# Designs tried in a protein design chat: miniprotein binders against Rap guanine nucleotide exchange factor 1 (epac-1). Part 7

Target 1, 139 residues: Rap guanine nucleotide exchange factor 1 (epac-1), of Caenorhabditis elegans (p34578r516to654)
Amino acid sequence: CGYSVMAGKAEKILEYVLETRIDALGDDISELDVFVEDFILTHDAFMPDNTVCNFLKSYYFRTPYRATRDSITDSCTEEVRCKRRVVQFVYVWCSLLRVNFFLNPVTNSFVEELFCHVIDDRKRLGGMEDILTRIGSIR
Below, E stands for the ipSAE of ESMFold2; O stands for the ipSAE of OpenDDE; V2 stands for 0.75 times the mean of E and O plus 0.25 times the DockQ between their complexes.

## First folded at step 6 (miniprotein)

Design Q2 (at its last look DockQ between E and O 0.40; V2 from the best seeds 0.00; counts 0 for: pae E 7.4 > 1.5)
Fold by ESMFold2, look of step 6:
Structure Q2 (fold): chain B 139 residues (1-139), chain A 100 residues (1-100)
Amino acid sequence: as target 1 above (139 residues)
Amino acid sequence: DPRELLYKAFEYLQEGQHDRALDVLEKALSIDPDDPYVWLFMGWVYRKMGDLEKAAEHFERAVELAPDNERYLKMLARVYEELGRKEEAEKLYERARELE
């Protein structure tokens, strides 16, 4: 996978959104973070939808490094946090675009794929129930 | 590189510096006046500023340059609705739905 300098910067912006802005969001879209809204509405020119979805999938499956100081339980908590961030971002994305989100076959297919991953992960990871509820409300 | 200018415009928009975002987008437009995304981005900045007429003008140019872009059609349709041009918005929504 190759990309331009712009593509690398776009992934950094999305990572920032996931790690700082999404973590600070509540459930109410009337209080939506302006940075997140601007990214969702403008990203298509510098980060196409399929590139966003691919990055989100990669981020969803991250196993954060904590082995030197963390217990297995702490590692699972950080893994679940990555998954929560992705699902929350997709929830906001769908909430802003509504019908347009589902009419786009790339984003619609990604939601279905992500839902299946959340169901599977619930079977092996604790703390996934709120994530399952959130992704289920998108479908 | 016009994409570096677009990225800079996004940063200015996040900082609330709408005029600086437009200045950078104007530079990007001077490099490639037929880039539909530059027109789209300028329209979005104008919409954030509350200048719906300018937003529509720039979105119209983006749609003209990329007439089969479903997202651009829907963004223009939304601005038309905000301007009270509901019949024109409806026609654009129908075009967008037909493109899937």
Scores: ipSAE 0.028, ipTM 0.346, lowest interface PAE 7.4, mean pLDDT 77
Fold by OpenDDE base, look of step 6:
Structure Q2 (fold): chain B 139 residues (1-139), chain A 100 residues (1-100)
Amino acid sequence: as target 1 above (139 residues)
Amino acid sequence: DPRELLYKAFEYLQEGQHDRALDVLEKALSIDPDDPYVWLFMGWVYRKMGDLEKAAEHFERAVELAPDNERYLKMLARVYEELGRKEEAEKLYERARELE
């Protein structure tokens, strides 16, 4: 039970990073959020790379709860926002680890997979162009 | 569980409780004194505390235990630069480049 509790907490931290910290990051990665950096550099201690990638994948495909039909526009915006956050996180991850990011088969494979998903989503969702550009820059 | 300890250390670190983080990491180290990641993590905490000498010491141990880890080499090199140990930093960067 202890491991499950820890895993749950770790996922909550990652979710917190995505929802509250990633959006605040500018294009200049030289001024990184210390919390984001700490997580990326230390997560291996409690959350393996594959687990992080799996969570990011799930978050990427997260569909916001649509309470009413009138909020369709808001829901679409939120959907793209989630996708943007994931790609931005991966971009930061790559920027911090550099060559080590690509030498890791887990993260390398995940970027390729994510790239394919972004391409597919660009066909059906507006606002994906910048996301595609970003993921392409780290491929 | 060492992983649980490391998670706790991370939580303490994020709360600004650096001493508690180190205490937990020392406990983890007592379980496996040859885990290079624990040493690296401790070095990271010391660096956040501004204690560059202790940071370097712990990063050095991590590098010794994982000599082919490019990331560890670069992390140690950065601390050496901050300490003004430029020649030693350059040697580590050279070694890191050779591993690329």
Scores: ipSAE 0.089, ipTM 0.508, lowest interface PAE 3.1, mean pLDDT 85
ESMFold2 (binder alone), look of step 6: mean pLDDT 84; pTM 0.804

Design Q3 (from Q2 with N69D R71L M75F; at its last look DockQ between E and O 0.06; V2 from the best seeds 0.00; counts 0 for: pae E 8.1 > 1.5, placed apart)
Fold by ESMFold2, look of step 6:
Structure Q3 (fold): chain B 139 residues (1-139), chain A 100 residues (1-100)
Amino acid sequence: as target 1 above (139 residues)
Amino acid sequence: DPRELLYKAFEYLQEGQHDRALDVLEKALSIDPDDPYVWLFMGWVYRKMGDLEKAAEHFERAVELAPDDELYLKFLARVYEELGRKEEAEKLYERARELE
């Protein structure tokens, strides 16, 4: 149906944002990208919040494997990078919406769920401390 | 409750109903005219409408109300860049960096 097609296109846009724009933002939100802001403020016309959160959760748990890079260390580094991207995206999302983010039960409950996942992943993955700090600052 | 009005404005913005978003934000402003986030949100709606001059005016009010908020400085600086006012934008980016 129409929503499904539009959600598929929006998911590709969100994936693009995660892979190309979020890493450049760093800790300093003064680098806010117009593309990222536009998506966050307008996405519900194309991709409801629950669909965004479901995609972010799926992206968070990616364990990339690429034939040209057969290393467990490289795979773990990419796994942590996916998690960092999701948490950074949520940080920007919360920073733009502020009180509106927490009034929305979908986005509010997603932060709590994500926090629990970050805690669990810190037990088995190195390089999660900055991610834990970032998600903790949101809660 | 101003929070409910802000969420309604966000819903209207997502539906492309910019005028309705502004109407609801005006109601929020009547409750608390010194809320810098309401001014910021109105500026953002005007930016989405392509009215960069009105966006700047509202962002300027938000910065006036919260001059030490680096996020508001960045929003204003970015709209100044879009208007071609790069020297003014850079001064604001520098102020935002100093607050980090």
Scores: ipSAE 0.009, ipTM 0.256, lowest interface PAE 8.1, mean pLDDT 76
Fold by OpenDDE base, look of step 6:
Structure Q3 (fold): chain B 139 residues (1-139), chain A 100 residues (1-100)
Amino acid sequence: as target 1 above (139 residues)
Amino acid sequence: DPRELLYKAFEYLQEGQHDRALDVLEKALSIDPDDPYVWLFMGWVYRKMGDLEKAAEHFERAVELAPDDELYLKFLARVYEELGRKEEAEKLYERARELE
């Protein structure tokens, strides 16, 4: 029971980071959000890398709730936004851990997988070019 | 559960409750005094508090327990730089590079 509660809380924190903190990050990672940095550097204590990656994957493929057909444009924008947030998070993660990020088979494998998904999504979604450029920069 | 304690410490840290975070981490340390990550985490909290000397002390212990962890070396090196201990920082960076 306690583990499940903790896992749920951890996921909520990661979701909070993605939804409220990542968008505020500029291209200059020298001024990183302290909250984002703390999570990336300390999450191993309560959320293993594979769990983080799995959550990020799920978030990447999150489809916004389409209440009405008239909001199709908004839904597509939100879909791309989620994908951008994930890639940006991974970029920050890589920037903080550097060589340690690539020496980890879990995170290394996840980047390659994510790269493939971005390529596929670029074929069907607008606004993916910058995302592709970003994920490509960390391969 | 040590992991639960570490999670609580993280929550306290995000709430700005640094002393409570340290209390929880000390409890975790009492369970496993040789866990390098707990020492690292404590060092991180002290650094956020601006206590660089205590941060260095705890990072040093983490490095002693995990001497081949490049990230730990870099964390300690950064704190040494902030303390003006440039030569010691450089030695740690060199060691980190050798492990790459």
Scores: ipSAE 0.034, ipTM 0.475, lowest interface PAE 3.4, mean pLDDT 85
ESMFold2 (binder alone), look of step 6: mean pLDDT 84; pTM 0.794

Design Ra (at its last look DockQ between E and O 0.11; V2 from the best seeds 0.00; counts 0 for: pae E 9.5 > 1.5, placed apart)
Fold by OpenDDE base, look of step 6:
Structure Ra (fold): chain B 139 residues (1-139), chain A 80 residues (1-80)
Amino acid sequence: as target 1 above (139 residues)
Amino acid sequence: GIREMLFEALYLIRQAAWLERNGRYEEAKELIQEALDILNEILKQHPDNPRALYLMALILEKTGETEQAKQYADRAKELE
């Protein structure tokens, strides 16, 4: 229900993209989800770059709320999933804007910050190798 | 074709956003109107094009037409 979210909070749109659209994207983004593309290309109209980056950062560090004991392993996997989604989104974002992505100090700075976080998280979380590779390829 | 028209509409929306950030509101308004015209043409030919519906909703929301925006967004949702 991504398009219906337009009438709501802008953050809900981005959350919808991350949770429902990004995982479906393969490594080859030649067949990009049109909704993701439209969002990335038009978000400036309703959600400035700073706000997008801040939301992505918050999402990156989102801890799963499932307090069930059996959820430790599940919590770790979900934690990594959130991180992967953010990095993948940024990857798509960069692929669409190309040089303009790096010419923008906001997005350029965010990639560097995110890269540092990924490096740190790789030290403590399993499954971060591919994420590190992906974020590294953006730079 | 429709793809090119969508691209043009997207471009105009992006440029309008840039203009607004730089305080050039009147120029931004002109580009938004152009985008609306393009989108209306698309929807005339393809009333169920989800991308056009989405962009229409986006513009309408931005211009304060929240009810209309919701209608277009809902239509787009149905086509997902």
Scores: ipSAE 0.273, ipTM 0.699, lowest interface PAE 1.8, mean pLDDT 86
Fold by ESMFold2, look of step 6:
Structure Ra (fold): chain B 139 residues (1-139), chain A 80 residues (1-80)
Amino acid sequence: as target 1 above (139 residues)
Amino acid sequence: GIREMLFEALYLIRQAAWLERNGRYEEAKELIQEALDILNEILKQHPDNPRALYLMALILEKTGETEQAKQYADRAKELE
């Protein structure tokens, strides 16, 4: 009922952040998007850290299922793009919270898990090198 | 301006967290109080500022005042 609607809206907001605001940040994040900053600093009131991490993991592993001969490159690019979005979000999250991010065992263990997934995916997917560099700089 | 005040409050919250991790708890409490003072000043002139309301909720949740934190978060959500 009411709590279910609130939880669904929080996940849609996070999905919007990943697909729109995170993509627009580019390589230099010295001028952070106000919407992303506000979400990261306020989400705990509506979306616990474990729920955020679970959604990010689900998003990280998304694979497009529209594969044709012309779409194979686009499908691989979309898969890597989802992974890049998650790692970039976590990088911004760590950068804003600094020590509080690493003091939290939920978010700290998620970074280690994500790093392992990026290592594995580098073996299979091209275009993971910048993503590996970014997640490695967090640790 | 209000944007500069919000940025200063966010900076103070971040610095307090670093001080707490390094065992400097009384210094951290001073910065949290300064952040609260800034947010209350914003809310005196702009009671409906959703960023200030969310930051109040964040601080109050961290200090264990969960019911009052929820009141601020609910007010901010009503304005969105």
Scores: ipSAE 0.006, ipTM 0.157, lowest interface PAE 9.5, mean pLDDT 73
ESMFold2 (binder alone), look of step 6: mean pLDDT 86; pTM 0.809

Design Rb (at its last look DockQ between E and O 0.36; V2 from the best seeds 0.00; counts 0 for: pae E 11.8 > 1.5)
Fold by ESMFold2, look of step 6:
Structure Rb (fold): chain B 139 residues (1-139), chain A 80 residues (1-80)
Amino acid sequence: as target 1 above (139 residues)
Amino acid sequence: DPRELLFEALWLIREAKYLERQGDLEKARELFETAVQLFTQVLEMDPTNVRALYLLALAYEKLGQHDRAKDVLEKAKSIE
């Protein structure tokens, strides 16, 4: 099935965007990565908005694998990094679509849901303040 | 549908860049060459697709074909 194969490739591309291109943007996103922009503007042909939002939610809650005996990576740091990537991606997505992002009930509802998750996570995780500022600027 | 071709070409660009990081430069070149073919098919269907022109220029630059990349970028600029 061409759609099924395309959906699997789309998820790998989105994962790549989150892990490489979004991290490279830093705090100044005035210099937009063409690859990220092209994905956001063309994804609806191969990855519907609800599929994108579902993947982003799954990625937001990832708990990276720890060493079997002792942690050699701070789980809070890795968990927060996944959350930062998702919020930054949504910020870029909203910035490109502007009012059309909010007129779409799927993406608008997702932002409200994500905001609530960020609020909850700030209660238990350090390093969430810049993420909260970013998601709050979207609403 | 040129959007499906564009998605496939973007996928190839991603895999080619991954192979470059792993040092597999010959396979990466093959994928960039395939991406060029897909972008040119997009432009056959939509010759004024400025985004496809910029992406084609990127693929040409990765292949070391800088003159072709320049020509494609100038065409994109003339269309705006």
Scores: ipSAE 0.000, ipTM 0.150, lowest interface PAE 11.8, mean pLDDT 74
Fold by OpenDDE base, look of step 6:
Structure Rb (fold): chain B 139 residues (1-139), chain A 80 residues (1-80)
Amino acid sequence: as target 1 above (139 residues)
Amino acid sequence: DPRELLFEALWLIREAKYLERQGDLEKARELFETAVQLFTQVLEMDPTNVRALYLLALAYEKLGQHDRAKDVLEKAKSIE
């Protein structure tokens, strides 16, 4: 019971990171948010790598609930935003762990899977070009 | 699990610092106070956790509890 509760908290933290910290990160890794760094380096206390990846995958495919008919354009932008945040998070994760990121079969496999999803999404969604470039640079 | 508590406390510290920079001093203080509680629990389980000691000292400093911060720092230095 205790682990499940803590796992839930960790998921909330990860969601918080994605929603509030990731967008503020520039292209320069030297200005990395300490909060994000600490999470990436210490998340195993709450969430193993596979759980993080699964959460990121779910977040990547998150559809905005407020599909009000009138804001199709807004829904698309939000959808792309979620995708961008996931890819950016993975980029930061890779930058911190470096070779260890690819030596880990979980994270290595996830990047490949994510890359495939980005390619597919680029075919149907606008604004995915930068995301594709970013995920491509990780591989 | 002390690792879980430490992680949560660390999160609170980082969030509190963020809120402090944003000018929300009241909420920042609340988070620092909560962090103190969690670090204390960690240290009850693992008294020689140097990381927890330094972070606890930071939290005490943020709360203006300089004497407690000093005591904790001295303890941390004695372990290193």
Scores: ipSAE 0.020, ipTM 0.285, lowest interface PAE 6.8, mean pLDDT 84
ESMFold2 (binder alone), look of step 6: mean pLDDT 86; pTM 0.827

Design Rc (at its last look DockQ between E and O 0.23; V2 from the best seeds 0.00; counts 0 for: pae E 9.6 > 1.5, pTM E .617 < .8, placed apart)
Fold by ESMFold2, look of step 6:
Structure Rc (fold): chain B 139 residues (1-139), chain A 92 residues (1-92)
Amino acid sequence: as target 1 above (139 residues)
Amino acid sequence: GIREMLFEALLLIRQAAWLERNGRYEEAKELIQEALDILNEILKQHPDNPRALYLMALILEKTGEYEQAIQYADRALELEPESDRVKYLIDE
């Protein structure tokens, strides 16, 4: 019973981090947000690395095609924003764990997969240049 | 600084978990002791560090010392009452 509740809540916490704390960081990670650091350092207790990567992949491919009837935003901008959030999260994650991030085959293979997706998306989406630069610096 | 010490302790905990899954229990025990030494040093200098208290509780829960784990988790919750991770650990 407790696992099901923890899994659902953990995904909401990760979504909160992506939508609120990651956007606030920008390029300056010298004073990392304590909430983000705590999540990355302790998530293993309630959200395994593979589950985190699967959620990040799902979030990366979100396409807010139709919101409410009354709101129309640039769908390209929202789609790129989701992708930027995921890449920034992975960048912070790698920065905290250093070589141990790449020694883990789950997270290492996710970075390679994500890099390929960013390259493909640059061909169809404008505004991906900063995202491509950031994911390239991780490799 | 303290952030680097907390990171090193967490790394040792993760390595110990991997060793336990591979049946290398004595090596895992040694890494857990190193993590405990780091966390105790942090708590001597900063007894109110909620992240160090949480990691102490996590280790003690994994080793079966549940009463002590609850004591550390309760202290961490007093300092950060909105921490969902501490609340879940206390449920055990």
Scores: ipSAE 0.011, ipTM 0.225, lowest interface PAE 9.6, mean pLDDT 65
Fold by OpenDDE base, look of step 6:
Structure Rc (fold): chain B 139 residues (1-139), chain A 92 residues (1-92)
Amino acid sequence: as target 1 above (139 residues)
Amino acid sequence: GIREMLFEALLLIRQAAWLERNGRYEEAKELIQEALDILNEILKQHPDNPRALYLMALILEKTGEYEQAIQYADRALELEPESDRVKYLIDE
């Protein structure tokens, strides 16, 4: 059905954003990628917040058997890269929605959950310090 | 400015989606119309604004105006042939 098709498209766009657009974003969101902005602000038309969060969670725990360092940063494994992308996306999401992000129980709860995961991962994975700092700044 | 207008249109689209999910269809329709009005104003001033064209296509698709949606998407694609946003909107 139409809804299912649209949901699938949204998921593909989200994956595309994470894999191709998020890494280019700096700490200064003043130069925010308008593609990412448009997605974040309009995704609910075809993909509700809880579905986005679930996808992000799955992406966060994506364990590609690729223990190799990514081409972008000499210090990050693919595993840490995925985690960084998710946290950065959430950071942008929060920056755009501001208070509305925390008034939404779905996104508010997801940040707390993600924070716990980051803390746990910091204990076992290198390169998580900046990610922890970022997620901490959202709360 | 145009940036602010686009942002407002985006927020309206978001709010409309929320209303629809909560069964408030008539209210959602009103916000969509407002968004359309804003986008039309933008396109009047900037007919080749790719974001506005995309958002028009998105809204029209949601409202079932598929033929019109494709027209706006095509215009956006002509301006930005490598635009992924249009690709994902139109492609299966």
Scores: ipSAE 0.517, ipTM 0.803, lowest interface PAE 1.0, mean pLDDT 87
ESMFold2 (binder alone), look of step 6: mean pLDDT 77; pTM 0.710

## First folded at step 8 (miniprotein)

Design S1 (from Q3 with R3L E4K F10R E11K Q14K; at its last look DockQ between E and O 0.02; V2 from the best seeds 0.00; counts 0 for: pae E 11.5 > 1.5, placed apart)
Fold by OpenDDE base, look of step 8:
Structure S1 (fold): chain B 139 residues (1-139), chain A 100 residues (1-100)
Amino acid sequence: as target 1 above (139 residues)
Amino acid sequence: DPLKLLYKARKYLKEGQHDRALDVLEKALSIDPDDPYVWLFMGWVYRKMGDLEKAAEHFERAVELAPDDELYLKFLARVYEELGRKEEAEKLYERARELE
């Protein structure tokens, strides 16, 4: 159906944003990305908030296959990168919507859930310090 | 209810109904004309419409009402860049960095 097609497109767009656009923003969001902004502001047309959050959660827990990893590229580093991208996306999302972000039960609850995951991951993964700081600043 | 109006504006925006979005946001302004976020939102709508001049005008008002919001500065700066006002944009980016 049309909705399913649109949902699929939205997921591809969101994945594209996470993989190619979020890293370019930097930690201080020195450069605003119109593409990211447009997605955040208008995604409800084809991807509701709960679906976005579920996708982000899945992406957060994405783990590379260790068996094929290059010795130069640490699997842990890639794992942390995915986590960082998700938290950064949520940070941008919160920055754009401001009070509306927290008034939405879906996004509000997702931040809390994500925060818990970050805390847990901080115990076992290196490089999570800045991520924890970032997610903490959203709450 | 201003919050309901903002949600309605977002709905119209995602549906490409820019004029209706603006109408709703103008109603929000009638309730609170000094809400910087409403001005910012209107700027977003105008930007989506391709009217960069009006976008800048509304972002300017938002910045005026919330001068210490670094995000608002960056929004305005970007529109200035798109308008070719590079020097003004750079000043805003510098100010934004100082607030971070």
Scores: ipSAE 0.309, ipTM 0.668, lowest interface PAE 1.6, mean pLDDT 87
Fold by ESMFold2, look of step 8:
Structure S1 (fold): chain B 139 residues (1-139), chain A 100 residues (1-100)
Amino acid sequence: as target 1 above (139 residues)
Amino acid sequence: DPLKLLYKARKYLKEGQHDRALDVLEKALSIDPDDPYVWLFMGWVYRKMGDLEKAAEHFERAVELAPDDELYLKFLARVYEELGRKEEAEKLYERARELE
């Protein structure tokens, strides 16, 4: 039912950022990729904060899967990687906006919701400890 | 590379260099003149510059290229409201609601 080119491109850009640029970041935001900065600073024209948060939540819960047994093993690792990407993106997002991120009820509520999901997922998934540390440090 | 050109345009916007952002977006149009997203982005830049007439012109082109895109209709309707063209804006909002 129609061709929503803008919505599709915004989601693809966010997906690209998560899958390529976010993985490269360490703790030092002075090395931050300009691509990530530009997306965070310009997305409000195309993708409001609640839409970004909804996409991030959807991405967080992805369970990549193939039919083969090798794909299933790799899919568990990819599940944790999806979660790590989202938490790192939110870390960068709050680092760029600073106090404005936490004064915004939408983004502040999303951090609290995401924290609860990370706590729950630590109970069933190995390798979540660094992710829990990162989301906890945002507060 | 269209994504690289969009990246560069956003960098110029962050630096307040609106004219350079438009130059890069015009290069993106030379690659694909029928990309409604680039037209929309240029309209957005003109809106930031306060040139609402130019913003409308570029949003109109994006709507021409994707006439049933709900989001493009809403961007054009918003700029028509800012220009005081309330009847035209309401027609576009009605069309956008029909697509929901």
Scores: ipSAE 0.007, ipTM 0.148, lowest interface PAE 11.5, mean pLDDT 74
ESMFold2 (binder alone), look of step 8: mean pLDDT 84; pTM 0.799

Design S2 (from Q3 with R3I E4R Y7W F10R E11K Q14A L40E; at its last look DockQ between E and O 0.09; V2 from the best seeds 0.00; counts 0 for: pae E 6.7 > 1.5, placed apart)
Fold by OpenDDE base, look of step 8:
Structure S2 (fold): chain B 139 residues (1-139), chain A 100 residues (1-100)
Amino acid sequence: as target 1 above (139 residues)
Amino acid sequence: DPIRLLWKARKYLAEGQHDRALDVLEKALSIDPDDPYVWEFMGWVYRKMGDLEKAAEHFERAVELAPDDELYLKFLARVYEELGRKEEAEKLYERARELE
């Protein structure tokens, strides 16, 4: 019971990080948010790596509801934004853990999977070029 | 095995057991005292503990051992900023930019 509660809290924190903290980081990790750092370094207490990756995958494929024809462009932009946030999070994660990130088969495999998804999405979505560059840089 | 020690340290850090994390990292350091990553890791632990001075000291050692690692420079600069050492932080950021 206690673990499930903590896992739920961790998931909410991760969602909060993606939605409110990641966009502000930019390309320079010198501006890394202490809150983001803390989560990445300590999440294992309540949310194992595989669970984090699964959540990120779900978030990556989050698609906003297409309400109208005129809003399709906005929907696409939001879709790409979610994808960018995930890739940026993984980039920060890799930056903090360094070699240990790749020594972990879970995170290593997730990067490869994510890379494949980015490649596929680049074929159908605009604005994926920088995302592809970023995910490629951590491989 | 140094790699196993590092993962163990991470586990302790995740559990909020900072002292145990440091003990494990010190053991790793005894195996290879010139591993900049271990020094950086210890810096992270001290920063988590709120001891910014010790964090800076360990990040400084990491920078010394790996002067061309941009991330070590940036992490040290961040701690310097948190300590109010703005001029020193800026110098490190400049150095990091030159390496990009």
Scores: ipSAE 0.044, ipTM 0.470, lowest interface PAE 4.0, mean pLDDT 85
Fold by ESMFold2, look of step 8:
Structure S2 (fold): chain B 139 residues (1-139), chain A 100 residues (1-100)
Amino acid sequence: as target 1 above (139 residues)
Amino acid sequence: DPIRLLWKARKYLAEGQHDRALDVLEKALSIDPDDPYVWEFMGWVYRKMGDLEKAAEHFERAVELAPDDELYLKFLARVYEELGRKEEAEKLYERARELE
């Protein structure tokens, strides 16, 4: 897009959306507020799809702090929460764009990449089963 | 199995094989010709291929099958705009806004 300052601001907006609006959203996306819907439908104007996918991947792999014996459960819960937010965002994104989401090779490939990461993370993290179900329903 | 046919069509699209995706989607229509999702799917594939007239025809069928789906109305309106049929597109956008 050539507007890197605008892309940096867009990443902060996306981070906010993930941590507030997406985090609170359940399976029924009819409760999705218009701010998130408008962001997803218009993001091409200020944030290319590959930039969105790269940010989502970075967010997916966040480990909020180093785990210790005393806090390992809290660290794993926050790590899984980041992964849940990303998969939920992609679920909403696919639900809004439907087939058009998969006609874009960037976003189509990103879903397959995420699916592989969720499968791998299920092997080492508890609480990934609903996330695996969600990403599998997108494919 | 129509679900497996749709999955196969999505794989062909990821590989850029639009004609093969259409062949599989036509098989899915032969099983369930009243599935608006398959008509929408073919509409998007034709639009990707640049055949806006066929895209409109398939989106029109999806709208006929699900007239209260605001997204199908928006999809068809978008293709009408690309065809230069702006009055028809605006009427569809107005219908979509009423359903929101």
Scores: ipSAE 0.016, ipTM 0.390, lowest interface PAE 6.7, mean pLDDT 79
ESMFold2 (binder alone), look of step 8: mean pLDDT 85; pTM 0.813

